# Designs tried in a protein design chat: VHH binders against Type II restriction enzyme HgiEI (hgiEIR). Part 20

Target 1, 274 residues: Type II restriction enzyme HgiEI (hgiEIR), of Herpetosiphon aurantiacus (Herpetosiphon giganteus) (p25260)
Amino acid sequence: MAINPITRNKIKDYLNSFIQQQLSVYRERSLREFQDVDSYLPSLSKDGDLKPFHASLIPASIMRLNRFERSLSTGLGSTFEECTRLIALDHHAVALRNYDIQAALDQAQWAAIDQLISIIDRGLKHQTPSLNQMLEQIQSIPLTGILETHIVRADLYIQRHDGSELFFEIKSPKPNKGQCLEVMQRLLRIYTIKQQSAVPVKAFYAMAYNPWGISRASYRSSNTKKYTDFSNAVVIGQEFWSLIGEPSTYTELLEIYHEVGLAKSAEITQKLLQ
Key: E = the ipSAE of ESMFold2; O = the ipSAE of OpenDDE; V2 = 0.75 times the mean of E and O plus 0.25 times the DockQ between their complexes.

## First folded at step 14 (VHH; framework vhh_7z1x_3)

Design m2 (from a4 with G101S F105Y S110R; at its last look DockQ between E and O 0.52; V2 from the best seeds 0.00; counts 0 for: pae E 10.2 > 2, grease 25.5 > 24.2, SAP .675 > .668)
Fold by OpenDDE, look of step 14:
Structure m2 (fold): chain B 274 residues (1-274), chain A 125 residues (1-125)
Amino acid sequence: as target 1 above (274 residues)
Amino acid sequence: QVQLVETGGGLVQPGGSLRLSCTASGFTFSRYAMNWVRQAPGKGLEWLSGISYSGGSTSYADSVKGRFTISRDNAKNTLYLQMNSLQPDDTAVYFCAKYDSFQLYTGSLRPFDYWGQGTQVTVSS
């Protein structure tokens, strides 16, 4: 097994806690039911959850279910990060979430990275430059001699047993343009910074799953393909989890999620229908 | 075009020494970290050593630590690997390798963006 029993239990506990937290938050946030126009319209929502037309048309129970599902889905991304950390610790020397890299680079290097991202943001006449092309540009520019120190945060840092380092930006499999650009900027920064290091380094846009299928070829996000170096900078689903652990890591993890889901199903249903 | 040319390999007896060289061209050598890797017959690619762009930092795999020394001359665009106390299990093709990004190839991950043709090192009595 790619995930040992101890790690499996840790993941289960974590996911159970996650679900409990979601259920707790859901109870605290009362959806204002639509009773009549006079009572609903003057109401205030701190969270901006007023939907007068939706609430008037759709039963409150369905609205509550939908809200819960959305909330859970939003939070689910964080579970991928934690599970990744836990699993990585079984296979690698170090695994850290929210890893800050503090480094000094030349002002020209920082500026070059920002400029490249800006160019991509404004629209490209042609295909987005590859990560290597961009890095070559950054590494070839004249230096000013003025150093600036910045912090670059990676979602996940892994040190492998051979001393090599992996950086992951774990993001949605359907990112918007801004998210793509942000990740690309981080990757460029990481690679530029790590030229000062003597260890092998890889950095990726990582997706926990492929919404279109298991194979990379089935992936169809236009934003990702347009605004990232899809072929060289992105790892998806099976590719990602195989790097974290073993080829069976993806399936084993899903089985854990499913087990927890089944165990919590009755409780979730009961609380949501109340 | 990026080019890396490894030299210095050969036949050596156990306990012997070799010095490998890698000449780089087609990119700003002094701005990139460089690495040595090897591939033994029937085995996968093994990372051996890395050196930062300035040469200020070095790292080694456990398998070669204390025996191999990586260095560079940025003025000459050359990377070096001093190999001492060579053993039969050091027999492999040795490559100079440059890291830039992670490349996916045929469903597998490519560890390096660029490497040379390699130089054969054979350690035998």
Scores: ipSAE 0.387, ipTM 0.733, lowest interface PAE 1.6, mean pLDDT 89
Fold by ESMFold2, look of step 14:
Structure m2 (fold): chain B 274 residues (1-274), chain A 125 residues (1-125)
Amino acid sequence: as target 1 above (274 residues)
Amino acid sequence: QVQLVETGGGLVQPGGSLRLSCTASGFTFSRYAMNWVRQAPGKGLEWLSGISYSGGSTSYADSVKGRFTISRDNAKNTLYLQMNSLQPDDTAVYFCAKYDSFQLYTGSLRPFDYWGQGTQVTVSS
């Protein structure tokens, strides 16, 4: 087993608490139902939740279910981050969330990274980005001798038992353009900072699952393929979880999520369909 | 064109020593960390040792710590691996590699143009 019984129980406890929090938020927030035009239009919503055209066409019970699912989806990212930490602690020498790297690089190096991201943003080349090509360009830049200090954060840092280092940005598998550019900038910064490391270093855009299928070949996001080095920068689903633990980690973790969901199914059903 | 050329391999008896050299060209050697890796027959690639661009920091895999010593001479664009107390399990093809060509999740350390052809080390009695 990739996920030992102690860690399995910690994950189950965390996920149970997560579901309880989501159910509490859902129950505490009112939904303004559409009774008629004259009663709905003067309504106020502190949270910006009014949707008069949706509410007039769609039953309130469906609107409540959609709200819950959206809130759940927003919170799932945090569950992936905590599960990675819990599993990684059993398999690696160091595992830390929100790892900050304070580094001083030459002004020209920071500027070269920003210029490369700007080229991707403006679409000035007719090929997908290449991390290797961009890093080689950064390495060839004449240095000014003037240093600038920045803090670069990785969502997850792993030091393997052989001393090698892994950095992860754990993000949505369906990013917008801006999110893609931010991740690419972060990866370029990490690689440039770590280029003088005495140990192997890899940095990844990590996706907890593939929404199009099991294999990488099924992945369809045009933003990701256009604005990242998808082949070399991205680890998705089983690829990601195998690096965190072992080849079976993805399947085992999903089984844990399912077990928690089954145990909570009656409570979820009762609270959502009232 | 990045080129890395490994030399110094050969046949040795258990307990013997060898010194490997790697001559670099096509890039500014003194700006890059360098590594040694090996591939035993029928096995995947194994990272052995790394050295910072100045030589001020070194790191070793547990399997070779205390027996192997990495060093570099930036004036000669040359990376070295001194291997002592060799064991039959050290039999492999040995490669030098630029750090930035390492790809952990695939296990591949040899994209085209980032490491040499390798040098064979055989330890047998």
Scores: ipSAE 0.006, ipTM 0.393, lowest interface PAE 10.2, mean pLDDT 83
ESMFold2 (binder alone), look of step 14: mean pLDDT 82; pTM 0.837

Design m3 (at its last look DockQ between E and O 0.45; V2 from the best seeds 0.00; counts 0 for: pae E 9.9 > 2, grease 26.5 > 24.2, SAP .774 > .668)
Fold by ESMFold2, look of step 14:
Parts: structure tokens; C-alpha cells; sequence
Structure m3 (fold): chain B 274 residues (1-274), chain A 123 residues (1-123)
């Protein structure tokens, strides 16, 4: 098995704590129920939760369920990052979250990256260039001889036992345009910083799952396909989890999420429907 | 079309030395980090050493550090591995590779390595 019993228990403990925290936050932020117009409209919400048209039409229990699901979905990203770290520690030499890369590059190199992102943002080309094409352009620029130091953060860093390095930005499988541009800028920065590396380096936009199906071919996000180098920059679902552990890692991890969900099912049901 | 050709293998006694060469064509050699890997009989692929595209940085697996030296000549599109103090455990087929870590772990075929050169260390 890709996920040994000790790591499985660590993941279960983390996910149990995550669900408990989500239930606690949900309970503390009760919805204002719609009794009538005169009592609802004077309401004030610190968190911007008032929805008078929804509350007047839709049962409160359905609105509570939708709020919980959205809050849980917002927090799931952190669970993917931590599960990745825990699994990677069993399979690789180093695994670190929120890894900072401090580097001095020629100021022309930093500027070239920003210019490439700006060109993509403005839509000045029919097709976003490949990562290789963009990196070659950055490598070919005239250097000023003036160094600038920047810090670039990767969501996850892995050093494999053979010394090779993997960098991941773990984000939504349904990005908007801005999110795509931000990730591409980060990947270009990492690759440019690591150009002189004596070990193999890969940097990826990692998607924990494919919301359209199991295969890469089913993926349908137009933003991702238009604003990234989808073939070379993105790893999805089984591709990602196989890099973290083994080919069975994705299935094993999903089983663990399901086991935790089943164990918590009665508590979740009672708190959401009460 | 990418082509990598390894030469310089052969039979050597324990404690001996060999120098391997790898001639590259079909891609811009000077833009890519290069690696040496080996495969001993009945074993998996073992990464040995890497060198940055400019030659300014090198790295080595613990098993060969201090004994092997990687170098490159970008003008000749050639990668080298100097191997000293060879031991019987160094017996393997040696490959140079345009390394893609993604392909080594089964997601795509590893199509950018040479045919290899046999190194045999025996008395």
C-alpha cells in the first residue's frame, strides 16, 4: 500500500480535526431565518451572509446545507496540501509546505517574466506559448548586470531520493483567468531561478482531482487551456497523487476521506438538519 | 530527432578507471541539464550524476561521490563521466539522459536517453 498505517492515522486525525473545525464555525455563524420582511430587512451581518431573496424563497435547512458545503469546499485546499506532505514524507527525502525560494536574478529576467504574463493577459497572441518557448525567451534576453532579490513561495516542495526537485502550486481545478496567470508567473519564476540547477527540476500547477472525469482528456476548463501550458504545466488527479506516492495513492487517499466522512456522518447530519 | 550516443565502456579491473562520453544531436544541447544513470543486472535505474546546462553546477549520488566526475563541452555537444576507483558493484549499462523526472515514474515513456554503454568491473 502507498499509504502506510501510521500515515493513514495521521491523515485521519487531520481530517477529523478539519471537519470538527468546519462544524464549529458553521454552528457559531447561525443563519438569520426569514420570518417576515419587517424583521429580516433591518438585520445586520458582520460576515455579509444576508440573502433576503434566497431566505424568503428557500427553506433555512437547505440554506444551512449550502453554506456548510461552500465553507468545507473553501477549506479542502489546505487538506490536500497537508495530505500531500504526509504522504510525500514516506516516499521522498524532503517534503515541505510553503517553501520559500530566495534568489537573485538579473532585473531583466524578472521583467521578462512579467512582460510575458502581461502579453498573455492582454490577449496579444492567439495561443499562449509553451513553457519551453517562454523560458527560451527569458534565457535569450540581454542582461543588465544588475541583480534583484525576490522571494518565490511554492505551496509544496519535494526533494526526491535521487536529488531531483519538484515544486507544486496546489490550486482549484476550475481557475479563473487571474489564477491561471498567477500560477504561470510563479512557475516561470521557479524555472528561471532553477536554470543553473545541477539536478532535474519540475514545477507544476497541481489539481487534486479532475471535476469532469478520470482522464486528462475529459478536462474542459477553457481558462486553463487558454492561459496555461496545460500539457506541461498541469498535473491532475491520479497524475499528481502518483508523483506524491504511488499509482494507487489517489484511490487510497479518497478511501481515507470517505472513511472519515462515514464516521462523522451522524454528527454532520444532526448539526446541519437541527 | 533527439539522439544520444554513449561510448567509452569496457572491461576494467577493480580500482581501475574509465571515461564515458555521450554525443548529443537533434536538440539544443546547451539549453538542457544532462545526467548519467545506470542499470545493473536485475536492478532498477539508478541516477548517478547531473550537470547544469552551463556546466556551472554538478551533483552526485552518494554511491559515486568522490569517485566520479561529470563534465560537459557545449561546443562539441558532448557529456562526459570520468569514473575512478571502480568496484564490481559499478558493473552496469551506463546511459546519458536528457532527464525528465516526470517520465521516470511511469506517466510517459522515457524517450530521451541513449542506447547505453556496458561497463564491467571484474577480476
Amino acid sequence: as target 1 above (274 residues)
Amino acid sequence: QVQLVETGGGLVQPGGSLRLSCTASGFTFSRYAMNWVRQAPGKGLEWLSGISYSGGSTSYADSVKGRFTISRDNAKNTLYLQMNSLQPDDTAVYFCAKYDAFELFGLRPFDYWGQGTQVTVSS
Scores: ipSAE 0.005, ipTM 0.391, lowest interface PAE 9.9, mean pLDDT 84
Fold by OpenDDE, look of step 14:
Structure m3 (fold): chain B 274 residues (1-274), chain A 123 residues (1-123)
Amino acid sequence: as target 1 above (274 residues)
Amino acid sequence: QVQLVETGGGLVQPGGSLRLSCTASGFTFSRYAMNWVRQAPGKGLEWLSGISYSGGSTSYADSVKGRFTISRDNAKNTLYLQMNSLQPDDTAVYFCAKYDAFELFGLRPFDYWGQGTQVTVSS
């Protein structure tokens, strides 16, 4: 078993708490039901939740359900990070979320990274350079001798027992262009910084799952393929969870999610339909 | 074009010593951390040691700690591995690797490496 019983229980507790929080938030946010035009149109929503056409056409119960599902889906990303941390602690020496790397680099190195990202953002006539190509360019530029200290935050930092380090940017499997560029910038910064280190380092754009299928080959996001080094900088689903734990980690984790989901199903349904 | 050429391998008796060298070209050697890795017959790649771009920091796998010493001469674009107290289980092809060397599931462990040099430890 890739996930030990203690960790499994921690994950369950965490997910239960997550669901409870989602339910609590949902209760606090009263969806204004559409009774009539005169009562609905003058309404104000601090959160921008007014949907006059939707509310007029769709039953309130369905609207509530949809709102809950959207909220949960939005928050689900954070659960991946925490579950990753918990599981990683069973297999690795250190696992930290929101890990800040403070480092001094030459001003020219910082600028070169930004410039590369800018170039990619403006559109390349040719294929986006690989991560290695970009790193080579950064490392080959003349230095100014002026050092600048910056903080680079990784979503997840793992130190393996052999001393090697892993950095993960855990993001949506369907990122927009901006998200891709942001991650790539961070990866470039991490790798540039870590040239000062003697330990093996890998940094990845990490996806908890593949929305097109289980295999990497089935992945079809054009943004990811265009604006990331897809072959070298991205780990997806099984690839990601295998790095975190073992080959069975992905399936075991999904089973935990499913177990919690089943257990909470009645409560969720009752609260949403009331 | 990036080139890494490993030398210094050979046949040694248990308890013996070897010094490996790696000559780098095609990139700014002094800007990159470098690593030694090895591959024994029938086994995967094993990371042994790393050194920062300046040589100011070094790290070692537990399997070689206390026996192997990594160093570099940036002026000569050369990476070194001093291997002492060699054992039969140290028999492998040794590679110099650019960037951080770590085998990951489904991914290339290294960006650049050489042809390797054979080290055989036998009585």
Scores: ipSAE 0.497, ipTM 0.790, lowest interface PAE 1.1, mean pLDDT 90
ESMFold2 (binder alone), look of step 14: mean pLDDT 80; pTM 0.814

Design m4 (at its last fold request DockQ between E and O 0.43; V2 from the best seeds 0.00; counts 0 for: pae E 13.5 > 2, unsure alone 63.2 < 65, grease 29.3 > 24.2, SAP .858 > .668)
Fold by OpenDDE, fold request of step 16:
Structure m4 (fold): chain B 274 residues (1-274), chain A 124 residues (1-124)
Amino acid sequence: as target 1 above (274 residues)
Amino acid sequence: QVQLVETGGGLVQPGGSLRLSCTASGFTFSRYAMNWVRQAPGKGLEWLSGISYSGGSTSYADSVKGRFTISRDNAKNTLYLQMNSLQPDDTAVYFCAKYDAFELFGDLSPFDYWGQGTQVTVSS
C-alpha cells in the first residue's frame, strides 16, 4: 500500500472534519427561503446572497444543495494540499504547505519576470514559450548590481531524502488565464531564485485530477495549453500523485475519499434536503 | 541549442584520481546552478554534486562526500569535478547537467540537458 494505515486514518479524520465544517455552515439556515414576494423582497443580505428570482423558482432544498456543493468544491482544493502533505511525509524528508522563500535577486531579474508575464498576457499569438526559454531570457539580461529582496510563496514544498527540492502550485484543472499566468510567474521566480542553491530543484503546476479523463491526452483546457508550458511544467492526476508517493497513491487516495463520502452521505442528505 | 561536453574520463586504479571537465554553450552558463550525475551499468541515474551559479554553495551526495569536489570557472563556461580516492563502485558514465534528471519526471524534465558523458572506469 502506498498510503500506510496511520496516514490513511489521518486523512480520514481530516476529511470528516472538513465535511462537518461544511455542514455546520448550513446548519444555521443562513439561506433565506422564498415564502412570498412581500416577505422576501424587502430582505437585506450583508453578503449579497439574495436571489429573488432563483429562490422563487427553485425549491429551497435544491438551493441549499447547490450552495453546499459550490462551497465544498471551493474548499476541496485545500483538502488536496493537506492530503499531499500527509502522504509526502511518508515518502520524503520534509513536506510543508504555504512555504515562503525569501531571496534577493537583481532588480533586473525581477523586472524581467514581470515583463515576460505581461507580454504573454497581452496576447501572444503564438504558443507560450517553454519555462526553459523564459528562464534563459531572464538569466541572459544584464544585471544592475542592485539587489531586491522578496518573498515567494509556494503551495507545497517537498524536500526529498537526497536533499533535492520539489515545489508545487496546486490549482484547479480548469484555470482562467490570470490563474495560469500567476502560476507561471511563480515558477519562474522559484527557478530564478534557486540558481543560488546547490541542490536539484523542480517546480510544477499540479492538478489533483483530470476532468476529461485519466490520460494526459484527454485533457482539453484551452487556457492551460495556451498560457502554460503544458508539456513540461504541468503534472496532472496520476502524474502528480506518483511524484508525491508512488503509482498507486492516486487510486488509494480516491478510495479514502470514497469511503468517507459514503459514510457521510446520509448525514449530508438529511441536513440539506430536510 | 544547449550543449554540454564532458571530458576527462578514463581508466584508473583504485585509490587513483581524475578531474572531469564540462564545457557549456548555448545558454548563459554563469547564471545557472550546475550538477554532476552518473549512470553505472544496470543502475539508475545518481546525483553526485551541485554548485550554485556563483560557486558560493556546493552540495554532495553521501556516496562521494569527502572524495569529490565540484567547482566552476564561469569565465570559461566550464564545470569541474575533482575525484579522489576512486573506488570500483565509481565506475560509470559521468554527465554534467543544469538540473538533475529525476527518473520520476521522465519527459516532464525540460531542463535536463546533458552531453554524451565521459566514461570513468576504476579497476585494478
Scores: ipSAE 0.794, ipTM 0.895, lowest interface PAE 0.4, mean pLDDT 90
Fold by ESMFold2, look of step 14:
Structure m4 (fold): chain B 274 residues (1-274), chain A 124 residues (1-124)
Amino acid sequence: as target 1 above (274 residues)
Amino acid sequence: QVQLVETGGGLVQPGGSLRLSCTASGFTFSRYAMNWVRQAPGKGLEWLSGISYSGGSTSYADSVKGRFTISRDNAKNTLYLQMNSLQPDDTAVYFCAKYDAFELFGDLSPFDYWGQGTQVTVSS
């Protein structure tokens, strides 16, 4: 198995706690139900969640279900990050979330990265250059001799047993333009900082799943394809989880999520559907 | 046009030594970290050793640590691998590779470019 029994139990415990927390927050932030116009319109919501037209047309039980699903979906990203850390610790020498890299580069190198991102942002090229092309350009610039220090953060850092290093930005599989540019800037910075490393280094935009299917070929986000070097910068679904653990990791992790969901089924149903 | 040319391979008996050379052209050699990798018959690519652009930092895979020594001569655009205490399991094609983590070599290879390779055979 890709996920050993101890790690499976840690993941189950984490997911059970996550679901319990989502159910508790859902109960504390109840929707105001639409009984009639005269009682609903004077309502006040500190969270800005009044929806009089939705509430008047749609049964309250459906409104409650939709709200829970949105809240759960927002929080799932954190579960992916923690699960990657727990699994990676079984397969690699080091696994750390929110890893900070403090580094000094020539000020012209920092500026060149920002200029490249600006070119992508403005659409001044017919197609986004490859990571190779961009990094060769950064390395070829005249240096000023003046160093600037910055902190660059990776969502996940892995050191493999042979000393090689992996860096991940774990983000939505359906990014907007700004998210694509932010990740590309961060990847360029990490690679530039690590350009003189004596060990192999890879940095990726990591997507926990592919919302269009299992294979890379099914992926359809125009933003990702336009604003990133999709072929070289992005690892998605099966590709990502195989790097974290083994080829079966993705399937096994999803089974664990499903097992937790089944075990919590009655509690979820009771609290959401009364 | 990046070119890497490996030489110095051959047949050697167990316990023997070889020195591999890699001559680079088509890029500014002194600005890049360099690596040695190998591929045994029927196996995937194995990273062996890396060296920083100045030669000040080196790293080795556990399988070769203490037996192999990586070095470089930036004036001659040449990378070296001194291989001592060779064993039959070291039989492979050896490649030098430019560090750029962006060309996928094999599955998700960290290496952008490598040469044609040089055969090393260790046999009694």
Scores: ipSAE 0.000, ipTM 0.330, lowest interface PAE 12.2, mean pLDDT 83
ESMFold2 (binder alone), look of step 14: mean pLDDT 78; pTM 0.795
OpenDDE, look of step 14: ipSAE 0.510; ipTM 0.790
ESMFold2, fold request of step 16: ipSAE 0.000, 0.000, 0.000; ipTM 0.246, 0.256, 0.275
ESMFold2 (binder alone), fold request of step 16: mean pLDDT 78, 78, 79; pTM 0.792, 0.792, 0.800
OpenDDE, fold request of step 16: ipSAE 0.784, 0.793; ipTM 0.890, 0.892

## First folded at step 15 (VHH)

Design n1 (from m2 with F102W Q103E S108D; framework vhh_7z1x_3; at its last look DockQ between E and O 0.05; V2 from the best seeds 0.00; counts 0 for: pae E 10.5 > 2, grease 25.6 > 24.2, placed apart)
Fold by OpenDDE, look of step 15:
Structure n1 (fold): chain B 274 residues (1-274), chain A 125 residues (1-125)
Amino acid sequence: as target 1 above (274 residues)
Amino acid sequence: QVQLVETGGGLVQPGGSLRLSCTASGFTFSRYAMNWVRQAPGKGLEWLSGISYSGGSTSYADSVKGRFTISRDNAKNTLYLQMNSLQPDDTAVYFCAKYDSWELYTGDLRPFDYWGQGTQVTVSS
């Protein structure tokens, strides 16, 4: 068993709390029932949640259900980070979320990273250079001698028992171009900062699942393939979870999600239909 | 005028070792990252290793990683390349190289703006 019973219970508790939080937020959101469009149009929403046409066409109970599902789907991404941390602690020495790396680099190094990302963004060439090629270029630039301190945040930091370090940017499996570039920039920064490290370091764009299938080969996001080093910098689904724990971690985690979902289904339905 | 002079090349047997040196002049050596590159017969220029201005950071191509070590002495304006476990495919002219300014090329590394005459390394039984 890749996920021990204690960790399993922690994950379940976390997911239950997550669902309860989502439900509570929607209980407080009074869908404004209006009698006519004219009364609804002048209304202000701090959160930009006005949907006059939807409110006119769809019963409030159904609207709440739909909103809940969307909110849940959007928020579900955050649950992967916490589950990853919890599971990683079973297999590794250290696991931390939102890990800030403060480091001083030469101004030329910071600028070089930004320039690389800018060039990729402009699409001057058909093929994005590999992560290693970019790092080699950064290493070869003349330096100014002026140090500039910055903070780089990794979504997840893991220290293995052998002292090696892993950094993960846990993101959507369908990123837009900007998101890809942002992650690549962060990876370059992490590697550049860690150049003097005495221990092996790896940094990845991590996807909790593949929306096209179980195998890496089935993955079809054009943005990811074009704007990332897809072969070396990206880990997907089972690949990711295998790094975190064991080859069976992916399937075991899915089972936990399924169990929690089944257990909460009646409560969710009852609360949303009230 | 920027000048780079490579020395230390020669004939070695497979498994042997060499230490290359590059003496720099005409610029503030301690302010610039430096590189070693090589060109084998009939092949293009290959980047091997780079070192930061202070020597605190180093990088290596996969082809030489674990066998070659780059270092520098800023007080002497000298760059070094320790080459161990040499193989016949390491036969090439070796150059010390630097950029005049940072310019990024995607895909292939752009040619360096400054390099010396090179030093011949031949690995043969």
Scores: ipSAE 0.015, ipTM 0.256, lowest interface PAE 7.5, mean pLDDT 86
Fold by ESMFold2, look of step 15:
Structure n1 (fold): chain B 274 residues (1-274), chain A 125 residues (1-125)
Amino acid sequence: as target 1 above (274 residues)
Amino acid sequence: QVQLVETGGGLVQPGGSLRLSCTASGFTFSRYAMNWVRQAPGKGLEWLSGISYSGGSTSYADSVKGRFTISRDNAKNTLYLQMNSLQPDDTAVYFCAKYDSWELYTGDLRPFDYWGQGTQVTVSS
């Protein structure tokens, strides 16, 4: 098993706490129910949650369930990040969230990265060049001799036992164009900073799951395929979790989420439909 | 046009030695870190060793540390791997690489984008 019993229990405890926090937020932010026009229109909401047309058309019980689901979905990203840390600590020499890389590069190198991103943004090439092609271009530029220092943050850093380094930007599997460009800029910066490393370095756009299916071939986001080097920059679902742990990690983790969900099922139902 | 050509492979007895060479052209060799990787029959790519552009820093996988030595000659655009104490488990196709790539981490991510064609090393009695 990729997820040992101690780590499994830590993940279960974390997910139980996550669900309790989501249920607490739900109770604290009570849904304003639509009884009639004259009682609803004077209502106030600090969070901007009033939806008179939705509330008038849709049963309140459905509105409550949708509100909980949206809150849960918003928070799930943090669960992926913590689960990656917990699992990676059992499989690698170093695993750190929110890892800052402070580096000084020649001004021309920073500028070349930004220019490459601008070319992709402007659509001057129908297909985004490969990461290797872009890195070769950055490496070939004349240097000014003037260094600039910047901080580049990776969502997750792993140092493997052989000394090789992995960097991850863990983001939505359905990005808009701007998000794709930001991630590509981040990856190019990391690779350029690490260009003279004596150990292998890889940096990835990591997606915790594939919303179109299990295999990479089923993935359908046109933005990702158009504005990233999808083949080399992206690790998705099974690919990502295999890097974090082992080939079985994705399945084992999803089973843990399911076990927690089943155990909490009655409590969730009671509190949302009480 | 980037070209990497590996040579020096062959058949060797257990305990023997081989020196692999990788001749580079089509880019400024002295500005790039270089790597050796191998692929045993039926297995994915295994990273073995890396060397900084100047040769001032080297690194090795645990499986080859102490037996293999990476070096480079920037005047000759050539990367080397001295392999000592070879055993049957070292049988593989050996590649030099301009950038890191390994199949075990991400599958078949463009394994030959900046790699040579490889040289076969066979260790047997």
Scores: ipSAE 0.000, ipTM 0.394, lowest interface PAE 10.5, mean pLDDT 83
ESMFold2 (binder alone), look of step 15: mean pLDDT 83; pTM 0.844

